# VHH binders against RNA polymerase II C-terminal domain phosphatase-like 3 (CPL3): the designs that were tried, part 27

Target 1, 181 residues: RNA polymerase II C-terminal domain phosphatase-like 3 (CPL3), of Arabidopsis thaliana (Mouse-ear cress) (q8ll04r923to1103)
Amino acid sequence: FASQKLSLVLDIDHTLLNSAKFNEVESRHEEILRKKEEQDREKPYRHLFRFLHMGMWTKLRPGIWNFLEKASKLYELHLYTMGNKLYATEMAKLLDPKGVLFNGRVISKGDDGDPLDGDERVPKSKDLEGVMGMESSVVIIDDSVRVWPQHKMNLIAVERYLYFPCSRRQFGLLGPSLLEL
Key: E = the ipSAE of ESMFold2; O = the ipSAE of OpenDDE; V2 = 0.75 times the mean of E and O plus 0.25 times the DockQ between their complexes.

## First folded at step 21 (VHH; framework vhh_gocatamig_d2)

Design N4 (from M6 with G103E; at its last look DockQ between E and O 0.63; V2 from the best seeds 0.00; counts 0 for: pae E 4.9 > 2)
Fold by OpenDDE, look of step 21:
Structure N4 (fold): chain B 181 residues (1-181), chain A 120 residues (1-120)
Amino acid sequence: as target 1 above (181 residues)
Amino acid sequence: EVQLVESGGGLVQPGGSLTLSCAASGFTFSDYWLAWYRQAPGKKRELVAGIYSGGSTYYDDSVKGRFTISRDNAKNSVYLQMNSLRAEDTAVYYCARVETPYEEGYTDVWGQGTLVTVSS
């Protein structure tokens, strides 16, 4: 019997990577980012990206390429984000340039809802709807436990990856950002 | 005041074409992602097409090859060219501004909508 792979569900933001809009980055950090990005382009594995078409910076978590490679051998990989489909599509391409890791297994929740109903900023919850397989065979990696109220037992909570100063401010954190170190 | 105003909706026969327009005001148009959504009667709102600030585009599988989203920053406008229209394309179409594309996918500005009816 061919052993079925377990499913690994991966959050994107603050888990695998950190993104910031251009207008969220202070002018004093822009030059630093540009220099770092230029240096990063010379490396065999890139981690810092300036996406002109999206108007945003994206920084991948250190070790992400090795992690995805190893995980893909053991798990069927899924991306799960509260971002919109536009964002999720581009992040999936970034993380899987050959299209072999996720193969369209990308869930985005940011476009769900009714514009006439409620506040779009109300925190939403995640679930395993759309993830094939038994719940007992699913492992979730996410920086946020609160978004998985029905699947806490499947969840491996990881430390938030916050590279940009604006992201640190979002969580009320003081001190220098990883960008500034 | 930040505002989006759709126009161009109407009745069209199957196989027909229609162009929707959305005029924006009150914000720096070129800095934002924009999108077209639609909501059919009794159904949830769904993303139809999106366009990034840099001009790249996204399409839902249901409209690929038939719909084209474009923007004119000089006119603060976004457009949806709809070709080969089908009955299932009948819906109220909304243009929207994407404020936060990541983490929460927050879209903070919506138009009033324009009705597209595809019927023989």
Scores: ipSAE 0.771, ipTM 0.894, lowest interface PAE 0.7, mean pLDDT 93
Fold by ESMFold2, look of step 21:
Structure N4 (fold): chain B 181 residues (1-181), chain A 120 residues (1-120)
Amino acid sequence: as target 1 above (181 residues)
Amino acid sequence: EVQLVESGGGLVQPGGSLTLSCAASGFTFSDYWLAWYRQAPGKKRELVAGIYSGGSTYYDDSVKGRFTISRDNAKNSVYLQMNSLRAEDTAVYYCARVETPYEEGYTDVWGQGTLVTVSS
């Protein structure tokens, strides 16, 4: 039965979580974050992490743990990010600490490119070429429509998750971030 | 100007060892993740090892237990100790600077590379 599951391809940043570097967080916000993280550490399902070894904060989207549990019963889960392997590996461990959700189905594109002149430093788009699975058997969840030129019919676009003020600035958005509310 | 300069490549026998070095300048070295990539003839460039700003490390499965990445923030340098070298480790090795998660971990600065040849 389960061998015929549909595939669910999940974007990481701004879809499942939001990350910010230590030096991008103002001191007044850091005070709030450290208190929230201390309280969050005591919960069985954490949503706020301070990663000293990576130099960053990561906030998981509300409801993520329940979503992943339920989705894993219905779909074969895949992570797909435009980030590099270093970041993708750490986020996969964060989202799947027991290693039972994704089973190595993590695609990272941020290491791709030729050092030639120009903007070849970033992949232009995501696609499922070379990823096992039927196109009609895939659902994609991503906050960005434009990165999926070939799979728009399979795409469920979600509201971008922007917890940190620096992330709102990255996208040119006015007003307070979720941390600031 | 941001620069990464690799050194330490050369010819080595199978089972031998080499230490690669990468000297960095023009940026706040301690703030960045550093990585070593390699490219064998006819193959795509691939990540070999990485070291985060906080000092923890990542290794590709093909080199775990044989290679060790390290950094010296006082010297603005990152190193790759390569032990138990095999013919399949023959490649040009590149030092790289990785933007942290702000740019989705995009690798944005590359060195010129240093050739490692493993042959009898």
Scores: ipSAE 0.219, ipTM 0.651, lowest interface PAE 4.9, mean pLDDT 82
ESMFold2 (binder alone), look of step 21: mean pLDDT 80; pTM 0.802

Design N5 (from L1 with V98T; at its last look DockQ between E and O 0.01; V2 from the best seeds 0.00; counts 0 for: pae O 9.5 > 2, placed apart)
Fold by ESMFold2, look of step 21:
Structure N5 (fold): chain B 181 residues (1-181), chain A 120 residues (1-120)
Amino acid sequence: as target 1 above (181 residues)
Amino acid sequence: EVQLVESGGGLVQPGGSLTLSCAASGFTFSDYWLAWYRQAPGKKRELVAGIYSGGSTYYDDSVKGRFTISRDNAKNSVYLQMNSLRAEDTAVYYCARTETSYGEGYTDVWGQGTLVTVSS
């Protein structure tokens, strides 16, 4: 056997998708979201989900399904999130419902918090120490350059995907979100 | 003050059972995901089981069919029923809360832990 595929490490939040907790969505925007979700269910490839069991809305970045299909032919795909394993498991199921893209190559870092210090103990930077087989060349796609201090030469930075108004507030941005446009 | 307090740990023979309890206070319990993690000596802390706000569950493969997580929103409590215990289940078990604000699910509150020892 010869494994000549490069590895592609994909950030989840604001790179492939944007999520919002139900109580972070104002009622005027929920009305719009419900209409859009109903229409989206009629499409062959869905991009907007209302997850009752998680209490979250999730919007996939346009073009994601075509991207994942084509990338899987060229790369060994990995997901990398600063979320915990519960979140990562659900997002992996969403992005790979047939289980053919990632094959368990999902890295979650949000389980390492300090009980006394809230989320300030969650690592704020990413590295590939926890990714098996990353001795070979790797490509990283992430919306944030700063979080990859040890792999900057491998990084393709993408525009941050901010669909929900609460996500714009998180980053201190003014003006309408993509949902509002 | 947000708190999670575990109880129910102890010494048990292989094949035995224990029920762990976690009492929560200081937050709207029904809005959050809850989980049990464990940490054995010399090992990293690992997720054992989780229960989402809507009631769906997650189990690590090592405990499927033996452990059951449940929640009682009226009592602000989450439980782990542990059956068919094995020596490799020996660990400190932690109750944990997942925060989902700001578009990502991460663990932001931990309990103090309760020790489970499985030994003949």
Scores: ipSAE 0.716, ipTM 0.902, lowest interface PAE 1.0, mean pLDDT 86
Fold by OpenDDE, look of step 21:
Structure N5 (fold): chain B 181 residues (1-181), chain A 120 residues (1-120)
Amino acid sequence: as target 1 above (181 residues)
Amino acid sequence: EVQLVESGGGLVQPGGSLTLSCAASGFTFSDYWLAWYRQAPGKKRELVAGIYSGGSTYYDDSVKGRFTISRDNAKNSVYLQMNSLRAEDTAVYYCARTETSYGEGYTDVWGQGTLVTVSS
């Protein structure tokens, strides 16, 4: 009988990081982002990324590297996103540049399907299908509680990470964004 | 009108090659992630390969090393070069566009499909 770590399921968007499409960023913020990104490239641990191939900015939550390091010692880490497989793969590479944290334990809900079988734009719920181990040994970290109707007892709700103005608007929040501060 | 039209399907022997083309119209082609899907009889539609406007690609494990996806934004076209074809590659192949927003990807436009049959 082999000992196994507990599983930690991590949401990506608004939990570990915040992404925004280029066309969702106002022109007045573009130069600010470029300067910040240039400065960020000089740091040993980066948090701001401009992905031309994806047409988006990505900002990692502060403390993300320390968190993942500590969590990986105690848990088998899993990523879970409502985004498509391609996005999930790219974010996994970003969060795990050495390929040692997730090892393919990435769940995405997008990309696949027949349009006749449903609308992908309709909000969907998350479940633990595909996560190895007993349900009682799973901990979930997510900014959204409503997406886990069958696993609320496993869920640790965290404050949303919103860096970009467009993300704040998405949730109806007023005032300056973290980008603007 | 937004439209995707596939072409290039046909009958091919195992080990053979085939190139599929998808012509897009009615939208800004470079703004979307383009992909090829396939659906075999009695099976679910599955993602085969995808490509960002910037050229980054994705491949299903079943086709890695055999298939190559490419796009020509000037021609509003996406292509799938299929080499070393196998019987299990037999399916209707579809091209589709996907919009990605806030980590979500929505595929909203599909072609009518083109049949690829791999048989001896």
Scores: ipSAE 0.010, ipTM 0.247, lowest interface PAE 9.5, mean pLDDT 88
ESMFold2 (binder alone), look of step 21: mean pLDDT 80; pTM 0.795
ESMFold2, look of step 22: ipSAE 0.614; ipTM 0.872
ESMFold2 (binder alone), look of step 22: mean pLDDT 79; pTM 0.796
OpenDDE, look of step 22: ipSAE 0.008; ipTM 0.269

Design N6 (from L1 with Y58W; at its last look DockQ between E and O 0.82; V2 from the best seeds 0.78)
Fold by OpenDDE, look of step 21:
Structure N6 (fold): chain B 181 residues (1-181), chain A 120 residues (1-120)
Amino acid sequence: as target 1 above (181 residues)
Amino acid sequence: EVQLVESGGGLVQPGGSLTLSCAASGFTFSDYWLAWYRQAPGKKRELVAGIYSGGSTWYDDSVKGRFTISRDNAKNSVYLQMNSLRAEDTAVYYCARVETSYGEGYTDVWGQGTLVTVSS
């Protein structure tokens, strides 16, 4: 009998990476980011990206490449985001440039709403619908516990990754951001 | 007031073509991603095509090679050119704005929709 890998479900935002819209970045930080991004392009593994096509900065969590490599050996990897498919597609390409880690195992929840429904930005609950396999064989990594009301036992809560000042403000945090350090 | 208004829907024969238009108002159009969704009778709404602020595009596999999304920022408009239409393309098509605030893309504004019927 061939052993099946366990499933690892990975949240994207504030878990694997942090993104900011261009207009959410202050002018005083723009030059710093540009210099850092330029330096980052010279590295074998990049972590900072300026996506002109998306109008966003994206910073990957430190150690992300090593983590994904090791995890892929032990788990069937899944991405999970509350965003829509447009966002999920680009983040999947970023995190899996060779297309071997996720192989289309990307769940996005931002596309199934009713036009008459409220604000799509209101956080909703997550579930394992679309993830193949037994629930007992699923591990979830997410910065938010409350969004997994039915799967708390599967959840490994991680510290939020907040690189940009606007992201810190979003969560009401004071002090300098990682960008500023 | 933020608003999206679709037009161009109608009855078309299989194999025919149709162009949908969406006029936007009340926001800085060039800063946003835009998308076309559709909802067939008795089915869930699905993303059909998207266009990022930089002009790159995304398509559902079901429409690749047949549909083309484009935008004209000067006219605050997004378009969906539909070729080689099939019966299964019959649906109400919705124009939508995608908000990317705080790093995650959410569809937050919808048009009223325009009906496309593909029938012999």
Scores: ipSAE 0.863, ipTM 0.933, lowest interface PAE 0.6, mean pLDDT 93
Fold by ESMFold2, look of step 21:
Structure N6 (fold): chain B 181 residues (1-181), chain A 120 residues (1-120)
Amino acid sequence: as target 1 above (181 residues)
Amino acid sequence: EVQLVESGGGLVQPGGSLTLSCAASGFTFSDYWLAWYRQAPGKKRELVAGIYSGGSTWYDDSVKGRFTISRDNAKNSVYLQMNSLRAEDTAVYYCARVETSYGEGYTDVWGQGTLVTVSS
């Protein structure tokens, strides 16, 4: 029978990694982050990045490198983000520095604002129609169930990855973030 | 109020050049990424070029080597130098701000647009 890999669609933020804008990080936490980043640079598989050009910290979820290696052998990998193409391009480079995992299979939705309206912060949905053609051949990993109203049977929901204190507060959670532990 | 105002659009011959300017106000300009988008007749808006807060640039493949984005944080301005223009570059060009709060980047503020027409 004809052989074709199942597609794996991966959300980026709070699924594979957590990012924070420089001005969202308090100075006491920045000192901790700089020490952790310096030590992380010496490891073969980095998980903490200070992206000066983007003005952002990014922390990768533990185990991501092993996960991506194994998943690439079983699935055709796709990235799907509600971020814009500038962000998606940088995160794809970070997750796939050799360019062999995703091969341009990156979907970004953060470019679709109405030009006449002011800033609008509304929930947007993700949809694979027109990208994939057939949803029954796909597995989706995402921390947010509500963004997939058309594909809920394909979704494996994961716990949000909340490393930075500002990200924890964004989701209304009290207590220390993973950085603070 | 946050505003982006484009200028510099117009009619140009194929192979010609134009410089688009975008004046920003109402926000801390140096904290944001800036971008130029374009919308050709009958097409969806597309990202053309971006410049990150740290000054690194991004270009769509269709304009690499011909377009240059730059920013002047002292003047709260972003520019698009367009060289070797082609008929396919005809579009309304929009200056845009990219917000990076909440752990990702998305385009949240748009200018009114400036028309660039490339024709013989």
Scores: ipSAE 0.665, ipTM 0.882, lowest interface PAE 1.3, mean pLDDT 86
ESMFold2 (binder alone), look of step 21: mean pLDDT 82; pTM 0.820

## First folded at step 22 (VHH; framework vhh_gocatamig_d2)

Design P1 (from N5 with Y58W; at its last fold request DockQ between E and O 0.66; V2 from the best seeds 0.79)
Fold by ESMFold2, fold request of step 24:
Structure P1 (fold): chain B 181 residues (1-181), chain A 120 residues (1-120)
Amino acid sequence: as target 1 above (181 residues)
Amino acid sequence: EVQLVESGGGLVQPGGSLTLSCAASGFTFSDYWLAWYRQAPGKKRELVAGIYSGGSTWYDDSVKGRFTISRDNAKNSVYLQMNSLRAEDTAVYYCARTETSYGEGYTDVWGQGTLVTVSS
């Protein structure tokens, strides 16, 4: 069955947003985050969230809301995560609160085995296996090129989004995170 | 050593009830999301119910209204109350932990499984 639009597959973590577990955030940074979140709640479109029920902070990449609005007019949008269904459900609600962007097109790979390869947090390879009809009509946006060995011609690579200090440490990077700037 | 140990499986008639228990050890239980998965013969393992660290719950549509997940952080335990059981609920049920360090939530620890058979 031929698609009327191209499909756009969007990786979640470090592509559209960055999340951190509460216990990964130092007390001094938590104080800063609480103040920023309080200010962010006053804005038309939110970018910083404190999720008590999940025990997580989530920061959205700047420009995400405008991007999603415009991309939804041009592409059939899909979310992709190596996280499990519990994580995917919450992130889909966050990115699509009215349920009109993705319409259940959420791919989660983290319910069956460990999605990480070793302690360096390098993702295992990603593919669209088990997703019907998504070979010749798909564009993929991800922060990591080599994790898509079967779809390299379909991939647009973006700079890894690292807001929290713990995320920067995860990738072994020196210097301050975006939160610290 | 991180461990999840299930108990409470067995043979039950359609319409019956069972309570599954999962005892956790070797980690700070309250910091993690917990879940029950199941795998029927010849089928893929699937998520049945989850409970976030803050206590909110998630259920697969096939079990909503019949199953209840709960946690007791003082006892490091998660439970699945299964009511109005059907033959289709026959499966090995697995307790599982979701790791959320480094942002992405993925299932990283599994129990050994406990068999639930729903048969007349």
Scores: ipSAE 0.764, ipTM 0.919, lowest interface PAE 0.8, mean pLDDT 86
Fold by OpenDDE, fold request of step 24:
Structure P1 (fold): chain B 181 residues (1-181), chain A 120 residues (1-120)
Amino acid sequence: as target 1 above (181 residues)
Amino acid sequence: EVQLVESGGGLVQPGGSLTLSCAASGFTFSDYWLAWYRQAPGKKRELVAGIYSGGSTWYDDSVKGRFTISRDNAKNSVYLQMNSLRAEDTAVYYCARTETSYGEGYTDVWGQGTLVTVSS
């Protein structure tokens, strides 16, 4: 009996990658980013992207490609984001350019908002709806614990990946960003 | 005030065509993604089509080849051209904005919706 693979649910934002809207990036950092991105394009595995079609920079967490490769051998991989389907689609393409890792196993929650209740300030919770299998067979990797109130036992909390200065500011962090180092 | 206002909904026969419009105000339109959603009676709201700030588009499989989303930044408007309409396309159609601030892309503004009824 082919041992059924466990499911691995991977949060996208501040876990696997960090993104910044173009207008959130200061002019002084833009030049640095462009240079870094140009250098990155020459590498066999890229980690820094300037997405003109989306109007944002995206930086993948170091080691992401090796991680995904190894994880895919052991787990059935799922992507999870509180972003909407448009966002999730592009990030999935980024993380799985050959379309072999996730095979449509992408959960996005950003489209579910009731226009009437659209107080986006209400903390949104995540759940495993849409993940096939027993909950006991699911491992979750996320930078945020509070968003998984019903699945804390499944959760491996990881350090937030914050590459851009604006992301550090968002979380009230002082000092230089990874971009500036 | 940020606002999206849909128009163009109505009654159409199967196989017919309809163009929806969404007028945006109160924000820098060109910096945002736009999308059309629909909600049929008794069903969940679903994404129909999206257009990124750079002009790239996305379509649900159910509407591919029939619907076309486009935007006119000069007019602060997004459109949904619907061809070969089917009964199952009957729904309230909503225009929505995607905010990409704070490292995520999420829907933060909705229109009031416009009803599209496809019936003989």
Scores: ipSAE 0.911, ipTM 0.966, lowest interface PAE 0.4, mean pLDDT 94
ESMFold2, look of step 22: ipSAE 0.732; ipTM 0.906
ESMFold2 (binder alone), look of step 22: mean pLDDT 80; pTM 0.801
OpenDDE, look of step 22: ipSAE 0.852; ipTM 0.933
ESMFold2, fold request of step 24: ipSAE 0.741, 0.753; ipTM 0.912, 0.910
ESMFold2 (binder alone), fold request of step 24: mean pLDDT 80, 80, 80; pTM 0.802, 0.807, 0.806
OpenDDE, fold request of step 24: ipSAE 0.908, 0.911; ipTM 0.965, 0.966

Design P2 (from P1 with V109Y; at its last look DockQ between E and O 0.64; V2 from the best seeds 0.74)
Fold by ESMFold2, look of step 22:
Structure P2 (fold): chain B 181 residues (1-181), chain A 120 residues (1-120)
Amino acid sequence: as target 1 above (181 residues)
Amino acid sequence: EVQLVESGGGLVQPGGSLTLSCAASGFTFSDYWLAWYRQAPGKKRELVAGIYSGGSTWYDDSVKGRFTISRDNAKNSVYLQMNSLRAEDTAVYYCARTETSYGEGYTDYWGQGTLVTVSS
């Protein structure tokens, strides 16, 4: 009769994928990326994309396709991004090309003018106030723990996914990025 | 400094047309995504149309087939052609810039807005 599925809220950036603007990628790395993208096309499920219309590279976290398939059987899935709707639309199409995993349950917070603190490169806080998909109990997966002050008991924190060298520099990390290994 | 200056708003009859313009300065225009948002009284600001740096477009379902977004990188300008206007299109329209540095797309600058009133 009535189904009470748990809701799973998935952060996008550095949780499910890592993106880089074309001009944030050095020429020598762009050459490597183009070769890897062509090789990736030989695989049944793609993980590396060059989006000319957006001017961005996007690399999906390994295992994402199997994860999304399994999670969709257990949870009502939601995407959450601090990006705007233009960005969110493209990432949702990438992660759910048939529109059957999220079914429009995409939360984008970057359409308002809220400032992003450059010294702390995460939004000040995230919340689920007014999100219709929260009719059930919630589980959250995010790489940033402190941005969820009202949902700490519901949060599963994951290691930040940093594929591109510019993303490692953004977080002040030493050593090669995953692309460089 | 970054500036976005809207123009072209006004009072128009239902079924009429208007063209909104947004003149941009202070940044490399061709590197950014541009958008038009609108806000009606008592409503949340909402995305109406967007145009990516590569020229692809995005439209809200409520305006598809009636509104057309375009950009002219040589003139540092983005336009919104609004046809078949309805009373429900009455709002302040804002030009907006999307920054994509650091791997995420977010709106970082807004224009002052231009009022469009659709009334008999």
Scores: ipSAE 0.702, ipTM 0.900, lowest interface PAE 1.0, mean pLDDT 86
Fold by OpenDDE, look of step 22:
Structure P2 (fold): chain B 181 residues (1-181), chain A 120 residues (1-120)
Amino acid sequence: as target 1 above (181 residues)
Amino acid sequence: EVQLVESGGGLVQPGGSLTLSCAASGFTFSDYWLAWYRQAPGKKRELVAGIYSGGSTWYDDSVKGRFTISRDNAKNSVYLQMNSLRAEDTAVYYCARTETSYGEGYTDYWGQGTLVTVSS
């Protein structure tokens, strides 16, 4: 019997990358970002993106490309987001431009709700529904522990990746952002 | 107050066409992604088409080539042109807004829906 790879479930926002709407970025930072993004376009592996179609900046966590490459050799990779399919689709394209890393293994929770069931902004929990294999064979990487109430033993909690000032404010953090450093 | 109001649903024969409209109010329309979802009886809600703030579009494979989503920012409206309708397209269609604040895109508002029935 061929050995099966373990499954690695990866959160997107604040784990693999950090995004900010254009209007969430101050004018003073926008100029900096534009210059950085322009410079980044010259690099073989980009980490900073200005997505006009989505109306947002996206910054990938440092080392993400190396991480994904190495992880893909050891694990069957899955993306997991609390966002909707529109968001998940674009992030998957960004993180896997050739479609070889995730191969459609993208879970988005934002589309599963009842449109009549209140405010979709209410925090929801994650689960491993849709992830193939035994639960014991799943490793989860996420910046948030509380969203995995039933799978804490599978979870490797990582430090949040907060690049943009607005993201730091979201979490009540003081001091300069990575953008400002 | 954020509002999404769908219209244009109705009964149509297979092969027919229908245009759905969604009128939005209570927010800066141009800053948001919009989408059409549908839910057939006994089935899960599914994303049919989406349009990002920049105007790019997304379609479910089941509707590619038949449906077209568009937006008119001046009218705060999103549309779904549905051609070559099939019986399996029968569903309640919902207009939805995607919030992208703080990075993650999530659906935060839904319309009440409009029923589309495709039947001979």
Scores: ipSAE 0.854, ipTM 0.934, lowest interface PAE 0.5, mean pLDDT 93
ESMFold2 (binder alone), look of step 22: mean pLDDT 80; pTM 0.800

